# Designs tried in a protein design chat: VH-VL binders against AP-3 complex subunit mu (apm3). Part 14

Target 1, 249 residues: AP-3 complex subunit mu (apm3), of Schizosaccharomyces pombe (o94669r175to423)
Amino acid sequence: TNEFFIHVLERVSAVYQPNGKLAFGTVKSDMECKCQISGMPLLLLSLRPGTKLGNVRFHQSVNLKRWKQHPDQIEFIPPDGKFTLASFQTDFATQKSLPVVVEAKNKLDGRFEVRIRNTGKKSVENLKILITIPQALKSVTVTEGNYIFRASKYTHMEEGILEWSVKKLAWTSPALVLTGFLAPLKKDANSTEESSSYSKLEHLDLQYKLQGSTLHNFKVESLKMLNHPDKKSYKGVKHTIIAQNVSFR

## First folded at step 18 (VH-VL)

Design c98 (from c91 with light chain D30S S31D)
Fold by OpenDDE, last read:
Structure c98 (fold): chain C 249 residues (1-249), chain A 121 residues (1-121), chain B 105 residues (1-105)
Amino acid sequence: as target 1 above (249 residues)
Amino acid sequence: EVQLVQSGAEVKKPGATVKISCKVSGYTFTDYYIHWVQQAPGKGLEWMGRINPHSGGTYYNQKFKDKATITADKSTDTAYMELSSLRSEDTAVYFCATEIGYFWRYAFDIWGQGTLVTVSS
Amino acid sequence: DIQMTQSPSSVSASVGDRVTITCKASQGISDYVAWYQQKPGKAPKLLIYAASSLQSGVPSRFSGSGSGTDFTLTISSLQPEDFATYYCQQYEDYTFGGGTKVEIK
């Protein structure tokens, strides 16, 4: 068997401003590999010319001297089975935008609305929307998926986290909407200040997976076996983006 | 499109009362606060108070608590501000503004065109 | 009551200049600050909210920064239409700054 698999995992953490613009973010990437090549292959992985791996950590099998001379080339003798060839980190601001857009509104009657839309060309999987609820929750409705409310340990305000889950959000799907209703705050009889009976939402987190896409424009140009040039061992490259901490506040 | 349209300019004598209107369109009137802001001639902006059109609840700047009364009519999507015991110092342009809760917004998104109130003997 | 001290009260500048306006709150107010532009005879226009969020339709030459007590509005390259009076506001209790008039030099 002469097969070699590469799976590039890009894990995204980001904070967005209320206007939907990126405030700051990071991407942590891992090149997960699976080697099923007989013998002791000497492999050369060539990346797109000009590719820069920032703050990179390599597997111990990597020829660091060669990489320093040619940063877009990784020479190594892979172990058998699964291993991480390289891990690196980049700023999200220099990368492509994420496809899932969220809008939220707070209203004076205690109603709040969260709207999500896939603006990409591929479906996202395992979408979770985590909404911090500042007071008692009366009711929730969703256009698709399921929701769970987890109350906080602090029983005074019955605050908690509302989790909205969608298994798959197709790129052709219309916007999905969650509508929630907050219970009114109990006002002390002696409070002369007529404040709103409802608090505004202040925090929302997104989690999801996107298969077949890359934020870094990462591309493997070739995989060669240097000690056996007549053997082709490259099977393919898989890409996955994992939004794990995408916050709006 | 969201619009706030205020009533026309007013000329009043000292001691009189004036009521200014602010008609809202482009969104559900009861969803967001309506604020009132004073601007004396050549001076800066000063917040006067707000109303929750849903509940009718009001909150005032202490400076204007005895001067201004803010109300809302849900049937006409109109907010009002009444100024009593008018003095020359009350001569100013008065603005209404809406605070639309898009995402986590805490600002006056849309303003009326302003209403000039002139108090003269 | 929260006080907003805005400075300078006026600034003379030329087209293309970088203009910075500051607002200092009397107490910590997180990012509860908005910036407005007002032209003579017109209503104020929202530029920035949440201290640094650019309002839709506002040119990118406008930016806001700060948290806690110190806030700034920056015009990276002043344009002819930017000559106006600017106000900061805290939305804890809605106090405005004293305003800054940006005039042509």
Scores: ipSAE 0.763, ipTM 0.883, lowest interface PAE 0.6, mean pLDDT 92
Fold by OpenDDE, last read:
Structure c98 (fold): chain C 249 residues (1-249), chain A 121 residues (1-121), chain B 105 residues (1-105)
Amino acid sequence: as target 1 above (249 residues)
Amino acid sequence: EVQLVQSGAEVKKPGATVKISCKVSGYTFTDYYIHWVQQAPGKGLEWMGRINPHSGGTYYNQKFKDKATITADKSTDTAYMELSSLRSEDTAVYFCATEIGYFWRYAFDIWGQGTLVTVSS
Amino acid sequence: DIQMTQSPSSVSASVGDRVTITCKASQGISDYVAWYQQKPGKAPKLLIYAASSLQSGVPSRFSGSGSGTDFTLTISSLQPEDFATYYCQQYEDYTFGGGTKVEIK
């Protein structure tokens, strides 16, 4: 059996405003392929018409002349085994929205709450929420998953990273909530004025995987063997979105 | 829905004292600061002070530290501001506001409708 | 005390115009700036927080920018309902700007 596999990996880095709107972001995409075709196949990969690959880097086997004439077609002679056919970068602003929504609030009693919800139609996997904690952490509770707090002591400050992990977040799941309590800052006993005894949190990062989805609506229309049109070949296309650096500031 | 409802307009003589109220609903009263803001007729906004309804702690604009006393009643979810030794210059609309915050960024999210205090002989 | 110098104090504009209001802080205040809209006889309404975050329900024609000491509120295309007074505020000690009245030309 002659088979050709394509795995489109979209790695997302983004910064969100406090209101949940995208400030800026980038998507780095890789077309990872596996060729199990006997002989010397000349392949033509046809993409959805109108597809544009920005800042694209192709495998050395790609016919660049043809691609320049037909930007939605990639002609190449694949090597055996695994290789990266193309890598390209796009602005996240032109992409679909990420499904995981985060809300965070701080209370006067030192309590902070982080709420996460999957607004998509597919489950996200290996969800990690990293919260930078600027002062001593008293306690943490989560509705689901596990948490680890890694504290670091410095000469004049105590900070740490609170990692909240959820193996799978279904889109049908209600919002999950992390509740933390900060230890109060030491105040001057002579101060008569109310000041915040709790530092504000300033940074949250998300990491997760989303299988079977694409941000830029990338679609392979066909894969043809040009030098052997009568030879049966098989293709499989897999899509994965990797949120690797999605920050809320 | 978060709402701040203030007491009605007041007319006072010079030297008198007035106490205006701000009733909070739609969230846990003790979770967020309550602020008071003055606006003289035809003038801009001036921050007067805040109260931590949880602790009862207050922080004032120096300009108003001797004029205003801010208190809170947790049992009724109501914040108060008392203005003493009223003068004509104290004639203004006074607003209460809550600072809820979003992703640890803060602003005066919700405002009361304002209370007009008129000081006249 | 942190001072917020708001300019201009007033601006005459027409529907469809781009309007820009600026606030300058006397010291660095990061992104701790909010913008409010106030109509006569009404309480102020929050438009922008954290210098550039649009409050929920506020039209997208409003935008905020800036960090440190210089901040701007922009109305990309002025609408009839936008004629009002606008205020900036810093959240280090809650000082308001002097206000900008946007009036019809």
Scores: ipSAE 0.762, ipTM 0.883, lowest interface PAE 0.6, mean pLDDT 92
Fold by ESMFold2, look of step 20:
Structure c98 (fold): chain C 249 residues (1-249), chain A 121 residues (1-121), chain B 105 residues (1-105)
Amino acid sequence: as target 1 above (249 residues)
Amino acid sequence: EVQLVQSGAEVKKPGATVKISCKVSGYTFTDYYIHWVQQAPGKGLEWMGRINPHSGGTYYNQKFKDKATITADKSTDTAYMELSSLRSEDTAVYFCATEIGYFWRYAFDIWGQGTLVTVSS
Amino acid sequence: DIQMTQSPSSVSASVGDRVTITCKASQGISDYVAWYQQKPGKAPKLLIYAASSLQSGVPSRFSGSGSGTDFTLTISSLQPEDFATYYCQQYEDYTFGGGTKVEIK
């Protein structure tokens, strides 16, 4: 079989407001390839016309002269097997939102509740929710998945990061819920309620994987074999979004 | 869904007391603070104090510490504010408001309709 | 107590005008500043929280900005229903600004 595979990995770091409005975001991307074409094929990869790749680093086999003249075309002779064709940055397409929406609340009895929902049309994989806990944690329950508490390990063992893991959040799923209880802080000896026994939790991060979607306008249009134009080969193109530093404010 | 419903307008004589109620519906009463806010005629908003309905603990603006007493009744989902030794300058609309505990914000999210207290001879 | 000095105390503007309202804190504060709209005879309504975050259901013509001591509410294109008094509030000790009455004219 004569096959060539392209996997575009989009690594996202973003800050969102709870209403879904993007405050800040960056996307760093890799084109990971796997060549199963025999011989020494001279390939021409064409991107959507007018595409410009930011801060691009190419594999050593890329014809840089061709690319400088035609920035939406990448000509190369691939090595056998897996290799990285390009690493680059792309503009964040603000018309597309990330699909995981979070609602997170503190309650006066020391409970806190984190609700997550998938507003997209594709399942979210390997979801991880990281919650900074500034005091002792009594208990946690989740409607789905697992959790672990990782103590800070610096000077006190009471603080840490609560990590909630969900293998799959289907777009048809009801909201998933984590409920936790904080242990009370030492109260001021002469206080009636002046200092809260419970810190307000303010920090939450997400990580996850989303297959078959993109946040930018990048598109692979075609792949041609220039030195054997009458010979056909199969190409496969896959996009994966890796949300690795997503937070809310 | 969430509502804060206050007791009706009151007319009181100088030196009297008044107790204003704020009944909560649409969420668990003990989950969030209830705040009280004064608005004197033609004037702006002034924060008076808050109560934790779970514990009964209070925190007051120093200006109102000797005037106002804030309480909560878990069995009726109602917060109260009592004003003592009423004077004409206590004539105002009094609001209750709730503070929802979202991770990312502080705000008075939902307000009662207000209670006019008139101190008149 | 932290004082919030709000200006102007009133503004008269036409439909479609851009209106800006400022609050200045007497000392540096966190960005936990809220803005409220109050119509005559009604309770205040939350518009903006955390200085710049728009409350759900509030029209996008409202926006907030600022940090430290200086905070601003902007109405980008004034509508007839925006006739109201506007208040800022800081959350260190809950003080409100003195209010700004917006009059449509």
Scores: ipSAE 0.615, ipTM 0.842, lowest interface PAE 1.0, mean pLDDT 86
Fold by OpenDDE, last read:
Structure c98 (fold): chain C 249 residues (1-249), chain A 121 residues (1-121), chain B 105 residues (1-105)
Amino acid sequence: as target 1 above (249 residues)
Amino acid sequence: EVQLVQSGAEVKKPGATVKISCKVSGYTFTDYYIHWVQQAPGKGLEWMGRINPHSGGTYYNQKFKDKATITADKSTDTAYMELSSLRSEDTAVYFCATEIGYFWRYAFDIWGQGTLVTVSS
Amino acid sequence: DIQMTQSPSSVSASVGDRVTITCKASQGISDYVAWYQQKPGKAPKLLIYAASSLQSGVPSRFSGSGSGTDFTLTISSLQPEDFATYYCQQYEDYTFGGGTKVEIK
């Protein structure tokens, strides 16, 4: 079978402000391909007109001369099997918003709450919420999924990272909630100053996968075999967004 | 809706004591700090102190540590501030305020309407 | 004790003007700064928290910037309802700036 597959992977790193607005972010994209075409095909991949690939790195098979003349066209002779055709970076500020919304609060009694919602129309997969825990953790409850606490290996053994994992978060699902309780801090016997027995949480990080969506609006218009225009080739294009470092602080 | 409702205006003589109240509604009273802020006539805002309604712990501005006593009543969801040995300089509007929202927020986002305390002979 | 030096103490401006208010902390306080608006006879209203986060319901013409010791509140285009007194505050020990009165020119 003469088949060619393209998987566009968009890896997102972003920082959000307390009010939920994006502070800054980047998208690193990879065009992962799989060639199952017999012979030595000369392929022309046409992108949406006007497409600009920032800081692009191409596979060695790419005709750079042609690309320079036509930045929305990639000509190449693919190797057999899997390879990365191109890697490039874009600013997240002009892209579509991420679907997972997070709200977090802490209380004076040591209780803290993290609420997550999928505001999109597609399910989010392999969702992980990483919460930095500044002191001893007494207990945790979750509405869905599992949690693991990893204590720090350094100076403060009771501090660590709480990882909340949800295999699938459907867009139809109500908000999920993690509730944790911190253990009170030991008070210095000689301190006359009354302070809170509990530290505030200040940081959490999201990781997840979203299939079938694109932030960059990357679109493949066509794939043609230039040396055999009469031969039909099968083109399959997939898109995946990978949130790998989405921080709220 | 979150609301902080303070007691009414007070007129006192020098040397007297006054206690003003701040009743909280719309959230769990013990969840967040209550702060008190002074504003003398035509002057700026000055932080006086805070109370942890859960523990009862207090923290004061050094300037007001001998002037103000902050307390809280969990049964009525009310914070109090008592001002002792009143002087003309204590004439001011006093505000209570709280902090709610995201855990990484650092601000007084809900305020009482203020209580005018007038000290005059 | 952390001091917050706010400037200017007053500014005369017209509708449509860009207004900038600055606050300088005596030591580094990260982004632990809030800005408030106060109108006569009213309680202060939160505008900005965490130095640059706009409070819900506050018009987008208000913005905050800065980190460490230098902070700025900006009104991009002054509106009639914006004539008021503004205060910065640091959240390490809750000190307020001296205030800035924005008056009609």
Scores: ipSAE 0.748, ipTM 0.877, lowest interface PAE 0.6, mean pLDDT 92

